# Designs tried in a protein design chat: VHH binders against Putative potassium channel regulatory protein sup-10 (sup-10). Part 22

Target 1, 283 residues: Putative potassium channel regulatory protein sup-10 (sup-10), of Caenorhabditis elegans (q17374)
Amino acid sequence: WNSKRSFFIPDFLGSGDGTPKSKTESVIEERMEYGRMILLVCNKTCAKHRSDIPLWLKEFNQKKGYQEPETITYYYHTYRQAVSFIDTNETDVFPNLIYFIGVKRVVFNGDVNIREDVNDWIASLDQLILLEPRVYEDLNVILSDTSNCSSKYLLLADRPKCPQPSWSIVARIAQDHGIQPVKIGHPLDGLTHVLLYKRMPYLSEASCHLSVLLYENSYSDFGDDINPLVVSDWITTLLPLEEGSCPALFETYWHPIVDELTELQQIFYSAELEISERNKRPA
Key: E = the ipSAE of ESMFold2; O = the ipSAE of OpenDDE; V2 = 0.75 times the mean of E and O plus 0.25 times the DockQ between their complexes.

## First folded at step 13 (VHH; framework vhh_sonelokimab_d1)

Design V2 (from U1 with W105Y Y107W; at its last look DockQ between E and O 0.02; V2 from the best seeds 0.00; counts 0 for: pae O 14.9 > 2, placed apart)
Fold by ESMFold2, look of step 13:
Structure V2 (fold): chain B 283 residues (1-283), chain A 125 residues (1-125)
Amino acid sequence: as target 1 above (283 residues)
Amino acid sequence: DVQLVESGGGLVQPGGSLRLSCAASGFTFSDYTVGWFRQAPGKEREFIGAISEDSGYIYYAISEKGRFTISRDNSKNTLYLQMNSLRPEDTAVYYCAAGSPYLGYRWDSAEYDSWGQGTLVTVSS
């Protein structure tokens, strides 16, 4: 799928001096809008690596059972002149590999001729640590934990009825920014439904997508149909530059998380939800 | 025969650490999502965390955030649980479990096909 193009241009794309984008820059930009890629860079033909690397990536993706856009894609670039996506201070030996996800660029620090070195590097880049809440109180703890200036969460859901095809890419980007991804299961039970929408009333109950950034007792809804580049841009825009700072958040982008529900409120809203659900699905 | 055998349980003082192991046999360990659960006397079985067959995804319950680390070594057919900063409420029988990679929810014990017999962890001063 091809998400709407991002307004944001990462530093490693574009020259800034008006020179036309190369074909490689266009490919990187396109793939960062929905997924991730590995670029093989050579200063000569590299025929063996051009044969080997795509096969190793294909086998990696097959072993994982990945489907687009979660697959790690492949592209090749012949380095003949200075380009924005190659920093010669990071990459002084060719051939080499560069991994791209969102606005992040990671240069391989091993031996590109050794399959095990390449595969281990890819595996370390691929790891994703998720929280998977079970009950209402699990989510309640997460929402209440945001009163600190250091706790950041990204709530995400993906399900067949409401596809969010880049959810795992977005989760990885969040993880790279020190934001804990939280995978929300569906359907929600009654109290979990109440918790989400009564404590975060500006979320749309009609939408079955969920992409919500939590920080400093506040939340920001990324909305539906967002791409990884846009997520990277929003994260850098919405979060303060200083670690551990507690600055006032812009009301334009942030809404306060409502206080924890009392036991009476939980009983009342659960009954209210039951009545509403019965009106939609008569017995 | 499919078997999962936990080991490494015992008595630990509060604030201490303990590493549990789960040895798997009788099935292709690397094809399964594996996880840790615990059950205190008189309580329901509680999810701790799970790790995918290739270690690409690691899932944790919120209650153990930051104190426990799950890992696996497919070459040794072994699942590990590193527990730090142990507290008396961590006292329980710890179980490992294996389920298909197509689990609906990792925290749902009904999704797991195979279970170990458990190893007792006691945290007391």
Scores: ipSAE 0.295, ipTM 0.722, lowest interface PAE 3.7, mean pLDDT 81
Fold by OpenDDE, look of step 13:
Structure V2 (fold): chain B 283 residues (1-283), chain A 125 residues (1-125)
Amino acid sequence: as target 1 above (283 residues)
Amino acid sequence: DVQLVESGGGLVQPGGSLRLSCAASGFTFSDYTVGWFRQAPGKEREFIGAISEDSGYIYYAISEKGRFTISRDNSKNTLYLQMNSLRPEDTAVYYCAAGSPYLGYRWDSAEYDSWGQGTLVTVSS
């Protein structure tokens, strides 16, 4: 299923004109910060849809085994006045569904009465293609591929000891921007660990968090405690608008990816890591 | 003397819920970030979550997000951990901790200065 996509910038991101927000707008703004939601919009009483849609969504979430923040949340809005998240030029059919993630807004274009259509639509929105390099070679290929300015990657981590509550949402946002999300597993083997930090020497090994944009043989560290909106903003700010463009990067935000490690370097740094880890173990 | 005392642990069936409490004394509770950790036998201590002084920030490990809820009552000097949908893998000794971790390092046990003795949670059929 295809849906129209647009961007909605919440007021807290500087898009506000000082007008009072509707309750729904506030909810959207709140949930867009860390999660995703489907909004049912009706211009009349739609009791059936108010019953069916949340149920279908619940079933979808359950089937996927989603928990927060992956859970697609639900909200309802009665359309009685102009609101920022509804463009009447884009949609004038009610009831309808709108999907929100980060700053992205997707309007449903199917039949809201048909469970299968709604499910297919949700499924299409929910699609996430992750690369999960676990070995040295896989990660090395990714890092080296950045020499091609058409290749963009976002390294993320899902580590129990490293809370990244919004990593999956961020991954989805990246994907929507044509950036390949890369899930860095845990724990990494020694050599893969070495690769990660030696080819990107300004990444702190002391930090368990990982949010790194790769582009033009360079990387940008987004830091800790980022949210989807921040990431979205950085992506739009740091990357060119047109695909295939290879402009000069701002040195303030980008560091070069170091060349591939020689075999000798691999051996040396791996050994060094091993010694370091051994020394951390209590006698 | 700074003291943290966990309570509420016990045996629970898979899918069950449990609420842990941590009673703090000997320091100004409201001035510290407090958090929960757990350690299973033979495994490393794991971060569960933390809550800042005024509950302005709440952090969760990604693996626990959605199932576990952390809250605090500064008037009672108590930290809580609500655990839902418990799994056998959740079996561990659960510790409360207090400290002033740097932003971005709240997951690091080294950033916490005070620890409880722990309470055992066993999830088994």
Scores: ipSAE 0.000, ipTM 0.224, lowest interface PAE 14.9, mean pLDDT 85
ESMFold2 (binder alone), look of step 13: mean pLDDT 81; pTM 0.833

Design V3 (from U1 with A61T; at its last look DockQ between E and O 0.72; V2 from the best seeds 0.00; counts 0 for: pae E 4.0 > 2)
Fold by OpenDDE, look of step 13:
Structure V3 (fold): chain B 283 residues (1-283), chain A 125 residues (1-125)
Amino acid sequence: as target 1 above (283 residues)
Amino acid sequence: DVQLVESGGGLVQPGGSLRLSCAASGFTFSDYTVGWFRQAPGKEREFIGAISEDSGYIYYTISEKGRFTISRDNSKNTLYLQMNSLRPEDTAVYYCAAGSPYLGWRYDSAEYDSWGQGTLVTVSS
């Protein structure tokens, strides 16, 4: 099912009804595909803000050492007419800032004239809570915890041999959806490797990338190329809207997580892996 | 001299809450990743969580179902651990640790250069 990735347009960017998109809408769409941005919205010239905001953002990015796609990008919009990404019920004061990530839009609620307020706001949006399992035991607990419908996890890995530059963006998107992002270490030790692929047997061991959604004692593999918008769409499609609900999952998209491995199985599969690895080494 | 001093430990009933603090001195606190560990009697020291220099990243090894929250105030050179819904199994000595901003895995105690003396938390009815 992962082979057919469709382009996803967030609802706030228009329904694709064929109406011409504004330049800003196009920019938002383009940048949200792989990254994130802050949009300054003004109904007047707001020359000061057009100078200050990008500077503050630049300093923020530099301090964080961000590179693309992690860099929070900047854009400016003059509000002259109704646009899809501005809700007048929510945003009635200008100038203002809007943060875009995936399908999420966050309107600034502070004082745009105060650097500290803007920085604090950006920092809050940027904060990421990660699980880093200590190999076998911790990962095993995570996998087992999915028996609880309230527990949602997204396994991610940024491996040097197969980098996932957007992993942090995807992690933040997951977090925003109440999904706990889990950063998987690399290389995996033998037992952890065994755990990962034996309890999720339909994961490809040949795949270097890891992007796996865990829910209801099941998992869904997002594939090798994790586009933030695509991931957002998948999350929205695959997970129920109501928290705590345990709906029946579509077998097309979900595979069951296999039960915990017995000690004997751990030993056996670890040994098997070792033999396999040995045989792959040139004599 | 680098010093980390934990406080806030004590006796608490099951289901109760406790907030631990770690006061740092002798180094630039804001340049370090700091974290919490705990060690129960007869058990190995285990990682609870860590927080990056500017609080941009918070790391946990085990999701305590949201029971534990790590935060820091760099202006006060203090690390915090909010513990909610405490259980008897949470009984342990809790340690504060500090490491370089370029730590490997944050759950690895070997990555941390400085440790506090610990504060005892006892959860008992």
Scores: ipSAE 0.750, ipTM 0.885, lowest interface PAE 0.4, mean pLDDT 88
Fold by ESMFold2, look of step 13:
Structure V3 (fold): chain B 283 residues (1-283), chain A 125 residues (1-125)
Amino acid sequence: as target 1 above (283 residues)
Amino acid sequence: DVQLVESGGGLVQPGGSLRLSCAASGFTFSDYTVGWFRQAPGKEREFIGAISEDSGYIYYTISEKGRFTISRDNSKNTLYLQMNSLRPEDTAVYYCAAGSPYLGWRYDSAEYDSWGQGTLVTVSS
């Protein structure tokens, strides 16, 4: 299943009364399609913060060596009236900072005047824990480890000849939902290739892209050209609300993961792959 | 001289915890990806996990299932491995390593050009 882009935007960007979006709402929506941002919210002129915060973010991004779209971008908003992206129950002190990624927002809980407080907050938002399978068995364990209904994985690839520019943003979104991101190399070696496509046969072997959600011995293929905002929507749609152990999956979107291959199957399919790859070589 | 020195190994009961440290000297620690490997008797050295130099990335193998936590403190030039819920199968010599795996994989020991001498962890009753 290769779905078109989602038409739903985050609830905090929607207007319940049908009024046109503000400039800030449009900026947030546009940037959530590829990356992430920090919004400085002021109720009056914040000249010093408007100078300091973007400098601190620039230095953070440079120290990390981030390139678009992984950089944390900056925007500011003067709060003069109620807007959809500010909840006064969460944000009643100004100036303040709000972090946006996918459909999520996080309000700063520290002192915006203190660089160390802001830097520590940014660092806590930025950490990404990845699994990096080395061998066939590592991936085999991952594919088998979802039967307990608490383990969720998102398989992702980003490689120079087959980039997924927003892969790290999508990985962070997954992590925020309790989904463990797994970084996969492409092209795969022989046994790893066999494992991936024989255990998940609905994946497209023609594509070098990989974005696959694993849960409850099942998988859902996000397809090519992932969009972080759309992926956020898909994750919330595909994963049921927490209502007990082993929630029912929406069967339309999920395919079963095939049982572990026996040693004989591994030998057979690896030989088959090697023969097939030799026959595909151009003249 | 470039040095990596592991410490914190020893004997521990199954279900117990240990925290390993790796003190680095003779190079700019913050410029390197650093990681942990282990080698049980008669087995190949295996990757546990690594932390990138100046990114928010932490890499793990799946086999530990979240029992191990890697961290680093660049102000102290130290890499840490917190090991919880230890099992007899975790008995091994634990090595820290530093490298710049720009075009390779963090699990590939050839990507690391500096290694410690190892610290023995024994998990037994």
Scores: ipSAE 0.264, ipTM 0.684, lowest interface PAE 4.0, mean pLDDT 81
ESMFold2 (binder alone), look of step 13: mean pLDDT 78; pTM 0.809

Design V4 (from U1 with K65R; at its last look DockQ between E and O 0.85; V2 from the best seeds 0.00; counts 0 for: pae O 12.8 > 2)
Fold by OpenDDE, look of step 13:
Structure V4 (fold): chain B 283 residues (1-283), chain A 125 residues (1-125)
Amino acid sequence: as target 1 above (283 residues)
Amino acid sequence: DVQLVESGGGLVQPGGSLRLSCAASGFTFSDYTVGWFRQAPGKEREFIGAISEDSGYIYYAISERGRFTISRDNSKNTLYLQMNSLRPEDTAVYYCAAGSPYLGWRYDSAEYDSWGQGTLVTVSS
């Protein structure tokens, strides 16, 4: 199930022409900042769809156990005039559905009257493929794989001590950009912890949040605030437009990934970590 | 009683492909996260991948990325593992597992409550 995909850049991201925003445009911008939504667009009253679509979506969210910001939200728009989020060349049939996440817009291409079609479409949009490195070897492979310009990864974490509720949204955005999202577990075992911070030495161990883009044997730290729109912009800015391109990276934003740790280094740093942790424990 | 039954294992040459199936019964399959593990002789059980109840989330071990594909058909209560480009090191007993839709770390075998008996996959020339 493939829906037509396009990117919509909200006005606050510099796409505005100074024209007054519709209420719907404002809602889209607001919700795109942290979440995702399905918009029902009608050129008539669409009473049935206004009842059915939000119900189906509610059921979907409930079944998935989604909470904010993972919840796919709903909104309705009466199409009466040109708006920035509707391309008449792309969509000329109403009623229709549009999915928004980050700066991505996906127009429904099925039958809005068929619950199964809508559900399948939502399910397809909701699909997220994650890598979950648990051990040293797995993470090491990911870091080393970045030597290939075709390999792009986004390291994310949702840790109890510092939750990142938007990590799943960011992961989906990454996925849509051809970046493999990687969920880092917690707590990491000692050796895996050592690997993470020794091969990326400019990552702060004191930082609870993890949002790191890996590309061309380099990494970029997005910081503690992983706003989906900010991340989307960052990805678009930092990565080349063409797949397979290996341009020179800006040193301002990228740090090199350090080479693999030798066995001796693994032992040494692991021991060091253990001692450090021991010393942090109250006597 | 909850039952998971793996099938499709066998002997395959290096570079070959194999599709494993796991038939589930005794529980509402569609309400569970299900996954694949494998264990080679003398080795620890390894996570291959898992898929959420509605296939909304798919988790892979990095080592299996690109070669292995997990899918499910809830209408048939069946979990699948497509394995491509098989290698001798892929020789193992492959296990199907089921856990709550709200599992913690899916990589952890301890998160899964139900297991199949396994099916042997041998990759050899």
Scores: ipSAE 0.000, ipTM 0.239, lowest interface PAE 12.8, mean pLDDT 84
Fold by ESMFold2, look of step 13:
Structure V4 (fold): chain B 283 residues (1-283), chain A 125 residues (1-125)
Amino acid sequence: as target 1 above (283 residues)
Amino acid sequence: DVQLVESGGGLVQPGGSLRLSCAASGFTFSDYTVGWFRQAPGKEREFIGAISEDSGYIYYAISERGRFTISRDNSKNTLYLQMNSLRPEDTAVYYCAAGSPYLGWRYDSAEYDSWGQGTLVTVSS
């Protein structure tokens, strides 16, 4: 399905010939480091749209209760010469709107004069489907479900004491690549803590952040500092280009997920964790 | 004056489909996160999924991924649950619930302010 979910692998943030980047290209790069934006593109003045579109977007963000970086930001560009972020095969009717998130761009295919068309388009781009494991077994199922070539998960945590402000943007990027985002609550209960760190021993237990890609009975830890643009590039690099393929994974980037723990192991390691937590000194 | 009323329950054969509705009144439906739970006799109430005030965020329990679809129509003040590939284990009373748009944990039934009375779904040959 082309027009609503255009598969575009952008070269729009690259500059191989050494020419200076336009002001708009610099803004796109800056905003994709942490968030997302809608660009109004005109080949004329577009006074009405330049007044209306940012207001409609402000009202959308307010209705959602979004704060930075979740807000959809706005920028305006006058199209007068060829630029890297506009493909005239996609965008030959002006004025038009382009949505940017990570390395993805989506061109609006409706009537920019109709508020309802624009609002419905924005709403469709904004939808995020999350899994929220409740108990140990929920997460155990997820970790064991990656033995085939079709299931991909990104584990993410968003905690009040340890905020990861870009988590929702990264989750949307993952969703766009066919990766199911999974929101993990912290503090972890004892069994869930055991499951995560005994089945994925290369994760840091000291970190209160979590961003881990799961695929083919293996995992790759993205670390504590999620940059949406860089994460989008990593997802593209780590995963196959063709859906349904079973590529060999590069051992440099991937670690195997350890087999399911037995009931006795769960009891033993949970007790071990409780003893360890009692022995720690508060700072 | 807040009311949530489920409908659409009934008998279905294994592998069948069923669509549940939850009609809301007495509050501004579009300002609330709403969700579905179910409870089999003698068991704890379990989370199925939830959908944010204007459908920006949709949350599912892991056991329900791929089979159930939650949607809402704010113009009709109605929450929906589309259930496909039903199995005998899905037999339960299904409840809709409404809570603050800033719920701590969507799967935690204690976070929801208002509940419906339930609709029975039975899956058997």
Scores: ipSAE 0.297, ipTM 0.705, lowest interface PAE 4.0, mean pLDDT 81
ESMFold2 (binder alone), look of step 13: mean pLDDT 81; pTM 0.835

Design V5 (from U6 with E53W Y114S; at its last look DockQ between E and O 0.01; V2 from the best seeds 0.00; counts 0 for: pae O 13.9 > 2, grease 24.7 > 24.2, placed apart)
Fold by ESMFold2, look of step 13:
Structure V5 (fold): chain B 283 residues (1-283), chain A 125 residues (1-125)
Amino acid sequence: as target 1 above (283 residues)
Amino acid sequence: DVQLVESGGGLVQPGGSLRLSCAASGFTFSDYTVGWFRQAPGKEREFIGAISWDSGYIYYAISEKGRFTISRDNSKNTLYLQMNSLRPEDTAVYYCAAGSPTYGWRYDSAEYDSWGQGTLVTVSS
């Protein structure tokens, strides 16, 4: 288990206020551990919206080809009294929609009766742009680009042997924080493997998963437990509030990225890896 | 039976924009990873980006960061490439391709079963 940071529940859930959690609070908590959702909130019976909204979401997910947990799920809440997950300064018009992902919520600012307005809003929330390094030099550029004070990357892998079903949710959370998600393919060729583990030696080669935050020529390994709530908390905790000034990082959580490998180092480490792999062969 | 047809290529000034389309027929488009590649004269075919069938996510080569956007519309069996801020080095024949889903190999042209004939994009002053 990775002991760098413990799991935390978002502040907008009613934990610790002395009242039992409502059904809706429990649903939000459960779904944010792996996925995302849209909540329809009404202060009266919303028969039309309760029929239309889930249909529109179903069709959106179907058109995108999404499977769990990538799908945007649906839930309904009747607003009768103050609850932790609704801020009446943000949600003053009912019926309304609220999108939840990780520790974040986004209130709809359009007309819930207009399908096009809802669909456009969902599409804007759904956009995910990924980088996929093709060769050694692509990854080397990414690792070297973090030496500036503003570039942030999250390296992610999803493999059949070690699936990370929530990787896309984590990628979206990173993107929302101005972090560029990068999808790493497996298996790695020899030189790319050398690059990854020699420039970031605190990564475990034995780990089946990859979830690594890069910033300011440093990296932080999120470990094997890729939970959207935990990742969201780690991102907000690890990154400094000020940008573009090269602020100090907490050395407990961050390790320096080793300088670019020279051609001699590439030759040496590639040979070393080759010998190591041959020595693992059965007698 | 399987057919991919690119359109929208042409002559564009540096800094301009162009939108390419790829119409698919003869297979279940929504079951396939689809992507864009390009090939400049005398060079190897290079990956631009792709959209996975199973997640609807967009994958880009690092060099295309921020200038190109890829989208698909499964209801129209069409793949799109929006290219902005075009440069002379973007001059190439642009190909769309469709293939079986693979983990981590979307940039590998060998993973794609079907290819279009290409559409020429020329960026010249």
Scores: ipSAE 0.000, ipTM 0.354, lowest interface PAE 10.9, mean pLDDT 79
Fold by OpenDDE, look of step 13:
Structure V5 (fold): chain B 283 residues (1-283), chain A 125 residues (1-125)
Amino acid sequence: as target 1 above (283 residues)
Amino acid sequence: DVQLVESGGGLVQPGGSLRLSCAASGFTFSDYTVGWFRQAPGKEREFIGAISWDSGYIYYAISEKGRFTISRDNSKNTLYLQMNSLRPEDTAVYYCAAGSPTYGWRYDSAEYDSWGQGTLVTVSS
């Protein structure tokens, strides 16, 4: 297991010809690392939209109670020259909006003058279906479901002792790739804890962060300090592009999920955990 | 035999620019992910950037964002690294690498099967 991980970013906004990046491209690139944004693109001053759109976003964020990096940020661009993030084949109408998350770009095709249209669009992009198993049975079902090659899960956690603010962005990226994000609650009850680490024995209990991809009855541990762009690359490189295929997994990156725990094992390991926890208590 | 040969290294002043080249031979260059790594004395090898064979996506180490540009010319079997705004801390042996992994992270040196001998870049006043 390679402990040395380098964070990287795709040259999504780069011009292969060495042309200087626009300021907007730089901003997009910076924010792609951990966040998401809506870009207003105008070919004129768009004074009204420059006022309305950020306001609507602010209201949306507030209503959702978002904090960084979950907050949908705002930026403005005057379209005067060709830029990498605008495809004239996709959009030739200005003003318009573009949503950025990870390496994903989504162009708004509605009426930017209609608040409801913009809100609906943002809401659709913001939709996150999150599983939150809290009991043994729920998590066990998830782990066992991975025997089906069509089922993909990403286990994430945001623990108070070691917060992982980017987990929500990562979850969204996973979802976009057809991977079901799973938020592991904290603290876990004893039996659920046992399940997590006994069925995935190579997961370190000492690790504060949890980012684990489940696929084909196997798991891959991303490790600490998850970066949305790195996760995106991780997903694209480790998983097959075609749905329904059950290819051989790269053994270097995947560990098998251990079979379900017997009742006896559950009892035994739970008891062991309890004893261990008692012994850690300062006398 | 698979060969990667780096060139273009040398002494440069801080703030200067340098362009490295990697000439590949002995394999179908277009079918390989190619990338740049560097290793400073006493330090671990670091990922700089790579271009994927499958998607054509270019990846950069976050630390090198905006300063370094990687490109490839498949017709010439050559990989390039344009380095701008060089700093003393950029002093290292720079390696080009090639690999064709089916799975794996492109920033992982283990995913590359072939390596050049390296070219030394020294940034000093």
Scores: ipSAE 0.000, ipTM 0.230, lowest interface PAE 13.9, mean pLDDT 84
ESMFold2 (binder alone), look of step 13: mean pLDDT 78; pTM 0.795

